# Designs tried in a protein design chat: VH-VL binders against o82653r152to333. Part 14

Target 1, 182 residues: o82653r152to333
Amino acid sequence: KSLNVGIIGPPNAGKSSLTNFMVGTKVAAASRKTNTTTHEVLGVLTKGDTQVCFFDTPGLMLKKSGYGYKDIKARVQNAWTSVDLFDVLIVMFDVHRHLMSPDSRVVRLIKYMGEEENPKQKRVLCMNKVDLVEKKKDLLKVAEEFQDLPAYERYFMISGLKGSGVKDLSQYLMDQAVKKPW

## First folded at step 6 (VH-VL)

Design m24 (framework fv_tafolecimab)
Fold by ESMFold2-Fast, scan of step 6:
Structure m24 (fold): chain C 182 residues (1-182), chain A 123 residues (1-123), chain B 106 residues (1-106)
Amino acid sequence: as target 1 above (182 residues)
Amino acid sequence: QLQLQESGPGLVKPSETLSLTCTVSGGSISSGSYYWSWIRQPPGKGLEWIGHIYYSGSTYYNPSLKSRVTISVDTSKNQFSLKLSSVTAADTAVYYCARETWYRSGDYPFDYWGQGTLVTVSS
Amino acid sequence: EIVLTQSPATLSLSPGERATLSCRASQSVSSYLAWYQQKPGQAPRLLIYDASDRATGIPARFSGSGSGTDFTLTISSLEPEDFAVYYCQQRSNYPTFGGGTKVEIK
C-alpha cells in the first residue's frame, strides 16, 4: 500500500523539519526548482506493508523575487496541476508568522486550495510552528479564520521542530493509505 | 441587510488619539471569509487604506501609518475599532469602515462600506 | 508602495458618450485591480474587481480591461447617474488607490 502526499506552502513553512521528524530522514534541496512537473521527495514513512511518500511542490514561490500576484497565481495554478496527482495534499503555513504579520499571499493560497472539494484527493490545513505561539487560544482563533473552507477535511496544529501534534498527522496519513482508493 | 456604521468624536485635538468604532449589523463579523478595514479620505482628496483585522484579532496595517495605528475587534458586540495616535491636521478626513471579501479570482475588493464619518483635527 | 496614476484627472462629456478612464501602476499588480464609483457625500461603490469582473448589480455598460501595469475602465454610453469620481485600487500588495478621475457633465 502506498500514499503520495504533497506538501504545499511558503518556503519557510517548515516542511523539511516536519518530514524529518516523521521519518528521521535528511532533506537536501540546493535551490528553488523552476520545472513544476518535477516532484522532489522530502521523505518516506514506512510501517509494515504501508508506505507514505512526502513530496515538495517545486515551482511554487510565495516569498521570493517576482512579487507580482500574477506570478504567484501562475505558480499556484502550476502547483494545482501537479497536486492533482497526490492522494493527500497538506497545505502548511507558519502560524506564528501569521499571528505576528499575516501575508495575504499565504492567505490566498490557503483559501484557493480550500475552496473546492476534490473527491479524488484529501486536503488538510497544517498550522506549523505552534511551539512559538505562547497562547493556545490564539491557535483556535487562526483555525476559526479558515473554518468556512469546505475542502479541508482536517486541521492540524503541529511543531515540526519539537514534534507536538505530529503523531496525530502521521496516524491520519496512515489511515488514508489503508483506505485508498477512497 | 448587511450594514456598517462608523461612530466616534467628530473633533480631535492635535497630539490626541483618534478613536472610532464600526458596528456591523445584518451579518456576523465572526467569519474567516472577510477582513474588516479602515479607509480614510481627506477633504477633496483620494482614498488611503489604514489597515484591516480578522475577527480573530490578526491585523495588517499600512506601513506609512503602522507606528500610530491599532485596530481591534469585539466579536461579542459585532464591532471593530480604530485608534490613531498623535494626530495632526493631516489626519483630518472622512473615515470609512469597509469589508474586504475574498473572491475565487484571488482578489480582495471592498464590497461593503459604511457611510463615513468626518473627523476634524483642530485646536 | 505601489503607486496608481489615473488619467485624465477630469473628463467632461455629455450623456450618451463613451468614457474611457486609465489607471497605471508603478509595478505589476497582475489582475488584482478594482474600480470604484463615488458620488458626492457617499461612500465608494465597487464596480469592477480582478480587472474585468463586474460586481453584483453593476450595469453591463461598465467594463474593465488590462493586466500588469495598464488598466482601463470603460463606460460605453454615459447615463446621468454615471457622472461621478472613479478610483482604481490594487490588491497585489496592501491596498493603494489612484488619485481619481472626475467624470463631469459638459
Scores: ipSAE 0.007, ipTM 0.547, lowest interface PAE 10.6, mean pLDDT 81

Design m28 (framework fv_tafolecimab)
Fold by ESMFold2-Fast, scan of step 6:
Structure m28 (fold): chain C 182 residues (1-182), chain A 123 residues (1-123), chain B 106 residues (1-106)
Amino acid sequence: as target 1 above (182 residues)
Amino acid sequence: QLQLQESGPGLVKPSETLSLTCTVSGGSISSGSYYWSWIRQPPGKGLEWIGSIYYSGSTYYNPSLKSRVTISVDTSKNQFSLKLSSVTAADTAVYYCARQTWYRSGDYPFDYWGQGTLVTVSS
Amino acid sequence: EIVLTQSPATLSLSPGERATLSCRASQSVDSYLAWYQQKPGQAPRLLIYDASNRATGIPARFSGSGSGTDFTLTISSLEPEDFAVYYCQQRSNYPTFGGGTKVEIK
């Protein structure tokens, strides 16, 4: 059994730390082409007869681009054919940074991805770096900010660096793999 | 005020399917902050988690019960339901529905419970 | 599955006394442990979550401590309404409950 998982988020959202913690094993660099878009392999989680493969989603978030909804929408739409290959899409952001200084570009991405369902793909929102947040109530405030977005099946509060909450995310992903009809 | 109420038959015959519904009032089941759960307690014994559902339809089942359990959600009625197939006397218990909230991932306490409903499995 | 062992099975105490209840996990659950109170004929009531945080409306006499595999629920001075069964519950994996500790009047 296998599950392909795409991770989308701003640079330094902690994607590598999270996947390294989940897999516990270093993976050689690899790339996967879909049309003119490539996806870098971040890691592979193996338990029993089940594999979960993690991929970075390149080109979905522009550096130094405008914070306009139209720019974000165009990038997401252009990459959508390639992301259709993923069974699960993880939208990840740094919750500590969000609490200190929200990035409107990140907020717009979260909202855009959360309002548009893809019937071939499950989506989850990962609030990373919770280890940097002193008050747990602040995490609930952020979850409430995004709670009305219908495309997110689950919300995860994790520390990819410290491992907090990661076991729950990895169990969710393993469960998705075994539910596949093939 | 949030309120959960179990309903369904109190008596089920061996080999049949146990069916219960939980009606949620005073709050929306269509919230990304919560799971909705079934927990049971045989007379004089402790608590056993059966399973949980997210409003999207995603389910998580106790591995010991997984082959017999189906949990479903109806967001338009603000309800979720339990079906447990092939019941035996060992399934006689008080069945609770509960809301499962999170304060951080991996910490999902049950913060609101229904009053519970006794289901007896006998001929 | 993660097994939670509660001890003692029964505590016989008088009002005003301190109650100390233990919960041990078969493997580390970090701080993902909750405590519940259950009175006869009633649903369980959440007391403590994330090992040491009191749930809304829970009196200050209830406190939780511990991490990893060893956890304690303390009731600093028992009130008449505190005589009940107490359960611990972990959520480091799918939920499991301890066998319960009955706090009864002497």
Scores: ipSAE 0.005, ipTM 0.467, lowest interface PAE 15.6, mean pLDDT 79

Design m37 (framework fv_tafolecimab)
Fold by ESMFold2-Fast, scan of step 6:
Structure m37 (fold): chain C 182 residues (1-182), chain A 123 residues (1-123), chain B 106 residues (1-106)
Amino acid sequence: as target 1 above (182 residues)
Amino acid sequence: QLQLQESGPGLVKPSETLSLTCTVSGGSISSGSYYWSWIRQPPGKGLEWIGSIYYSGSTYYNPSLKSRVTISVDTSKNQFSLKLSSVTAADTAVYYCARETWYRSGDFPFDYWGQGTLVTVSS
Amino acid sequence: EIVLTQSPATLSLSPGERATLSCRASQSVSSYLAWYQQKPGQAPRLLIYDASYRATGIPARFSGSGSGTDFTLTISSLEPEDFAVYYCQQRSNYPTFGGGTKVEIK
């Protein structure tokens, strides 16, 4: 069984640290080119006969131009129309940074990815760096901000520093692989 | 796989303190994604939520039990515990520990439960 | 506290039949309602959360619907393993459970 997982978020969201923690192993530098989008393979998590393959979606949040909703839509659409469609999409951001200094491009990405359901792809919102947030109510406030977005099946609150939430996220992904038609 | 296991005395005398511990294995209690909860069920009756704790130590208690309940967490042992003081026969119940998981709605259903432990209050 | 009223208290049916269980809240709980199955001697098992979403591993014959104060759990075709007590639970405030509906074999 296999599952293709895309991770989308700004470069400081902790995508590499998350995948390293789940996988513990880096694959040889490899990439998939789909239309105008190149996806770097971040790692492979293997348990028994089940594999979860993680792909980075670089470049989406790196440009200063194209921070309108239309530009984000075009980039996401190009990623989704490829033959390397992801079974699960993780939208990841630094929740501590969001509370201190929200990035409008990150907020637009979260809203865009959350507003339209895709019946063939599951989406989760991953709030990283929760160890830096002192008050639980602030995490709930962020969840309330995004709770009306129908495309996110689950919220994961994780800490790369403490490792909290990472095993639960990896178990969720393994469960998705088992359910996938092969 | 995640497992929750209750432990503690199955018999408590009236007026004493009921003390139970839940041991979490296959998952970390030190997570912002979960609350850890105690729920009880008197023989032949329905479920009653007792209280929940966040790994930081923040607690939420059923108002009807608040004066008698203390829930604590020990992240180094991956455990959380319940103390219910001044017990009476009405506190005889199966006690469950459970995890509340954050879903997209911002809500926390109880998605994993321990097997439950019967605590009888009698002399 | 928010009171949840489940009806009927007991539902006597045969395998293959459709079961419809009701849960009514004393005030709006929006969609913050879950359903649990409990078999004798066992812990409750989460079936449905957020009124209509199936938990992991729950068969497609289980479905939930409703919002506000009126909620329904439907089992489209009862299997032998489905005879159990079912509880609804709200999380719009501190958690409270309904009194349960026992689904028993006729």
Scores: ipSAE 0.000, ipTM 0.457, lowest interface PAE 17.2, mean pLDDT 79

Design m38 (framework fv_tafolecimab)
Fold by ESMFold2-Fast, scan of step 6:
Structure m38 (fold): chain C 182 residues (1-182), chain A 123 residues (1-123), chain B 106 residues (1-106)
Amino acid sequence: as target 1 above (182 residues)
Amino acid sequence: QLQLQESGPGLVKPSETLSLTCTVSGGSISSGSYYWSWIRQPPGKGLEWIGSIYYSGSTYYNPSLKSRVTISVDTSKNQFSLKLSSVTAADTAVYYCARETWYRSGTYPFDYWGQGTLVTVSS
Amino acid sequence: EIVLTQSPATLSLSPGERATLSCRASQSVSDYLAWYQQKPGQAPRLLIYDASNRATGIPARFSGSGSGTDFTLTISSLEPEDFAVYYCQQRSNYPTFGGGTKVEIK
């Protein structure tokens, strides 16, 4: 069985660090083409006959990605076919940066991806770098900010220092692979 | 304090549709952190999950009951409802509504329950 | 569906004794397992979630352990109010419950 997982988030959200902890095998430099976009393979997690393949999404949030960041809705809409190819979509952001200096574009991405359920795809909101947050109760404030978004099936709080958060996400993904038809 | 309260007929005839409503007070049903669930317990037996609904109307059902179950939500009344069609004596049970908490937990535990309502299927 | 098997069906003990309750899953549920307490005429009460985390307000004498397919609920020293039926529940797939273990006074 195979599960395709896309990771969307701003630069420095910790996508590479997260996938490095979850990956059971390294993948040679590779890419997958979809309509008008290319996805870089970040890694593959293998257990038994099950594989979870992690893909970086092309620069939906990047200021320096070849087109402007004035209209995130249009950018997401233009890449939607590519996004819909993933069985699971992880929307990831740096929660410490959010608490100190929120980026309105990151907030708009989270809300846009979370506002309407996609029956073809499971979505997860991943709050990364929780180890950097001084007051842990502030994490509840952030969760409450996004709690009314129906498309996020799960919220994960993770850090490189807390293996339990990474373990929970890895187990969730493996469980999704098991549930998948075929 | 959050409270859940079941309501509906306590007696249903075989072949008819069982209809129950859960009223939520002390908290909003329109929250992305929760699913809202129906669970039943036949007299002297264990618990069986029936199905769950998100405030958007998205549902998932116990596969063994899926062909007979419909769960709906009315966010303006802070209520959600169960319809179970073509009932038989085997559907006699105490029916509970419950809140399913999914944020920050892998188990999605049922953390608040209604007191339960007995529904007897008999002619 | 994932089947949960609880054993023993009935556990007869005296106040002050340790109770150990088992729950076995037909396939791995990771740590996505909860425990509930139910007293006659009452709704179930959440005790433990994610295999080992105590719910709010639950006394320290209740503890959960295990992962994968084998799980245990332990009550370190039974109080009179602890005599009840206990159910395990998994959420690795659609929710299913075990058949229950009745903890009764000896």
Scores: ipSAE 0.000, ipTM 0.473, lowest interface PAE 14.6, mean pLDDT 79

Design m4 (framework fv_tafolecimab)
Fold by ESMFold2-Fast, scan of step 6:
Structure m4 (fold): chain C 182 residues (1-182), chain A 123 residues (1-123), chain B 106 residues (1-106)
Amino acid sequence: as target 1 above (182 residues)
Amino acid sequence: QLQLQESGPGLVKPSETLSLTCTVSGGSISSGSYYWSWIRQPPGKGLEWIGSIYYSGDTYYNPSLKSRVTISVDTSKNQFSLKLSSVTAADTAVYYCARETWYRSGDYPFDYWGQGTLVTVSS
Amino acid sequence: EIVLTQSPATLSLSPGERATLSCRASQSVSSYLAWYQQKPGQAPRLLIYDASDRATGIPARFSGSGSGTDFTLTISSLEPEDFAVYYCQQRSNYPTFGGGTKVEIK
């Protein structure tokens, strides 16, 4: 059984640290094509007869000069061609940076991906770098900020660097994989 | 219900600074779903966007007004404010505060407006 | 800046008639175009966003169409309360508004 997982978020979200923690080491370079676009393979997690393949969304560069929703929409469309490419989409952001200096473009990305359910794809919101957050109660406030988004099936609070919360995310992904036919 | 209410002096002298505050009730200004905006309308004329602010303090200004405009936010009071410097008779207008709401479609229109406040620039 | 040109400046029609209002952009705004209704002494009211999506509570007689540079607001059968000024607004770049179309009772 296999599961294709896309990870979308700004460059500073910690996608590589999370993937490295889940798989231990990066695999040899590989790519998955969508129309004329390719996605970088971040890693493969294998357990028994099940494998989870992680893909990055390169080119999602969010600039301060990019005021407004059109910039986020254009970046997402350019980086990710089709909603049916991945079985699971992880929308990931740096929660510590969000609490210190929220970026309206990152919030817009979270809202854009979370607003409308897709029956062919499961989406989860991943609040990364929780190890940097001094007041853990602030994580509840961030979760409440995004709790009205119907497309996110689960919300994860993790530290890709320290491994906190990663077991729950890994188990969720494995559970999704075993529910799929080969 | 969400309500936006403009307040500030209705008369400003030429060369001085126009200062207005918008008070938001029935909803939080500290929300990632919205920008908070100022729009004006000279009597008998059309609408002109002045600028918008995100609750973090990030501002976006109409390039034609950028050198004269400052928008600020006070999340503790659930308010945001406009300062327009070096005013002239051309700045006489009804000033509206409004909310920009983000829709998945990619558009973000002004979906809630204050009633507007007339500011006259006169000696 | 993106300039929006609305035409005609004034439409004189009777209740029950169809109103067709045009908005033309100086460059493509994709579908990032909204329509507002304004009555004397009142703030504008959002009618349509993303060129064709009706805002909450807006009657079905209001519809929007178009993309790129040419947009239309249609009121299928005018009610007495529909006589007002209508503005288009683009959000492809910094927000700009058209000059307005006044819909008057004939």
Scores: ipSAE 0.012, ipTM 0.588, lowest interface PAE 8.3, mean pLDDT 83

Design m46 (framework fv_tafolecimab)
Fold by ESMFold2-Fast, scan of step 6:
Structure m46 (fold): chain C 182 residues (1-182), chain A 123 residues (1-123), chain B 106 residues (1-106)
Amino acid sequence: as target 1 above (182 residues)
Amino acid sequence: QLQLQESGPGLVKPSETLSLTCTVSGGSISSGSYYWSWIRQPPGKGLEWIGSIYYSGSTYYNPSLKSRVTISVDTSKNQFSLKLSSVTAADTAVYYCARETWYRSGDYPFDYWGQGTLVTVSS
Amino acid sequence: EIVLTQSPATLSLSPGERATLSCRASQSVYSYLAWYQQKPGQAPRLLIYEASNRATGIPARFSGSGSGTDFTLTISSLEPEDFAVYYCQQRSNYPTFGGGTKVEIK
């Protein structure tokens, strides 16, 4: 059984740390090319005959992009046709950065991806770097901020660097691979 | 329908380890987005959360009890268990197992409970 | 630790009367507050979650309200089966419970 998982989020969201913690093994550089968009393999998680393949989704955020909705919408829309090839999409962001200094581009990305359910794939919102958050109640405030977005099936609170919460996310993904087809 | 049932000794000596098991029926511990929890209630007092476990083995413990508590899960038997070490008379309580929804949008309440089992710590 | 304070400790009422129970948090718990009912010798039963949502099978006479630090459980018209102890519980951090309010018959 196999599951293709795309990870979308801003630079420094911790994608590589997360996948390294789940997989434990660095993979040789490999790519999937879909209509000019190249997705690099971040890692592969294997248990028995079940395999979960993680892919980075490049080029979705530019720090010098305007804060206008049009800019974020265009970038997300351009990438969206490529993300359809994934069974699960993880929308990931740095929750500590969000609490200290919210980035309106990141908020728009989360809301745009969460506004409408996609029957072709499951989506989860991943709040990374929870180890940096001193007041744990603030994590629930952030979850509350995004709780009305119907496209996210699950919310995960993790530390990709320290491993907290990562087992729950990894097990969820394994379960999705076993339960396929959708 | 989903049912939870506690089992284990009703009497434990001071300094020993309290050991309880919760058997889940009518549903699988390894299905869904649920944590499985232990909560206790000393006679005539309120409720205290002890800890929670996901079927993968991931655990969350009450900080005031963390040094003495171990929760484990056995998916093949559809059970999860509590061990509380170095008990004293203050650990005398009714112990409940319960299901909790965790890491999901919205609140995370205890929606199903076992009937509870009284554990007395006495020499 | 987030402390929940319930008041009053005891509420003496007759069937048919309205009951209003208070729960106050030492810090904001946003909307992440649940209410439970417990009868002697029984496990608690979930009544309300996320401050105002009734759990499955809970009668419409039970309602919850509030946000932040001040929360209320209301029973619009007490039935004989409603005389019990009620606990609030927050999930803004690791779970903590209030001390309980006993609703007893006059």
Scores: ipSAE 0.006, ipTM 0.472, lowest interface PAE 14.6, mean pLDDT 79

Design m47 (framework fv_tafolecimab)
Fold by ESMFold2-Fast, scan of step 6:
Structure m47 (fold): chain C 182 residues (1-182), chain A 123 residues (1-123), chain B 106 residues (1-106)
Amino acid sequence: as target 1 above (182 residues)
Amino acid sequence: QLQLQESGPGLVKPSETLSLTCTVSGGSISSGSYYWSWIRQPPGKGLEWIGSIYYSGSTYYNPSLKSRVTISVDTSKNQFSLKLSSVTAADTAVYYCARETWYRSGDYPFDYWGQGTLVTVSS
Amino acid sequence: EIVLTQSPATLSLSPGERATLSCRASQSVSTYLAWYQQKPGQAPRLLIYDASTRATGIPARFSGSGSGTDFTLTISSLEPEDFAVYYCQQRSNYPTFGGGTKVEIK
């Protein structure tokens, strides 16, 4: 069985750190990395006959272009046109940055992805870098801000750098792989 | 049929705190679809956004005013309030409360406004 | 902050004429731009959002266009009630408003 997981969020969300931690802590498998004009493969987690493949989606739609027009356009199109090809979409953002200096583009991404359910794809909201947040009540305040978005079936609070909360996210993904139709 | 109504003192002395409340009727403030905002307009001038609040209490403030502004929400009364400290004559303006509505396009304009209340800063 | 520049500051026209109002942003705001109408003594009224979508109840003579940094509000044929001040507003970042364009009777 295989599960394709897309990770979407701004460049500072910590996507690579999370993926590296998951691969390193669950199995002793080396992560794969390729340079293509499609989605970047961040890593592969294998357990028994189940494989979870993590893909990065470029955060370029949150920023203006102006450099490398062909690459930027292709990556943006790949991110948007192939988002629905993933079995699970993880929308990830830096919760510490959100508490200190909210970015309306990040809020827009979260709300856009979360407002309408997709019956073919499961979506989760991942609040990363919780290790940088001193007061845990602030994490609940941010979760409450996004609690009414119907497309997110789960909310995860994690530290991709330190591994906090990563076990729960990994277990969720394995469960999704098992439930996936053949 | 949503209605927003500003209330509070129309006269504030220099160095004091300006306090206004917006009462929302015909709709619930406790909804994930909306932010609730304060916008001001000095006489004869343009519009300036002050800040916005989500019903959870999360706030977004205009960086130029952030050190003086506090916005709070009271979901039990269906109200939200503005406090602006250390006022000067430059804070004399009509103050509006407004709703920001999220649309599928990703835009969230101010779709409903209160009538506005003039606050004069004078001794 | 994102600065919005509206031009002209004043537009003097007669009823029945076409009005074209410009709004330029200091950096790209995608399509996250709204237009408001304000009459003396009244709160602003939302006309257009997402650059080109008319708000509920707004007459078809009002249309918006543009993306990125250059936006236009067009009133195809001015009615007497259309003489007012018009503001553009972006929501790509913290909300900012243009300085306004006053549409006045010639």
Scores: ipSAE 0.045, ipTM 0.652, lowest interface PAE 7.1, mean pLDDT 82

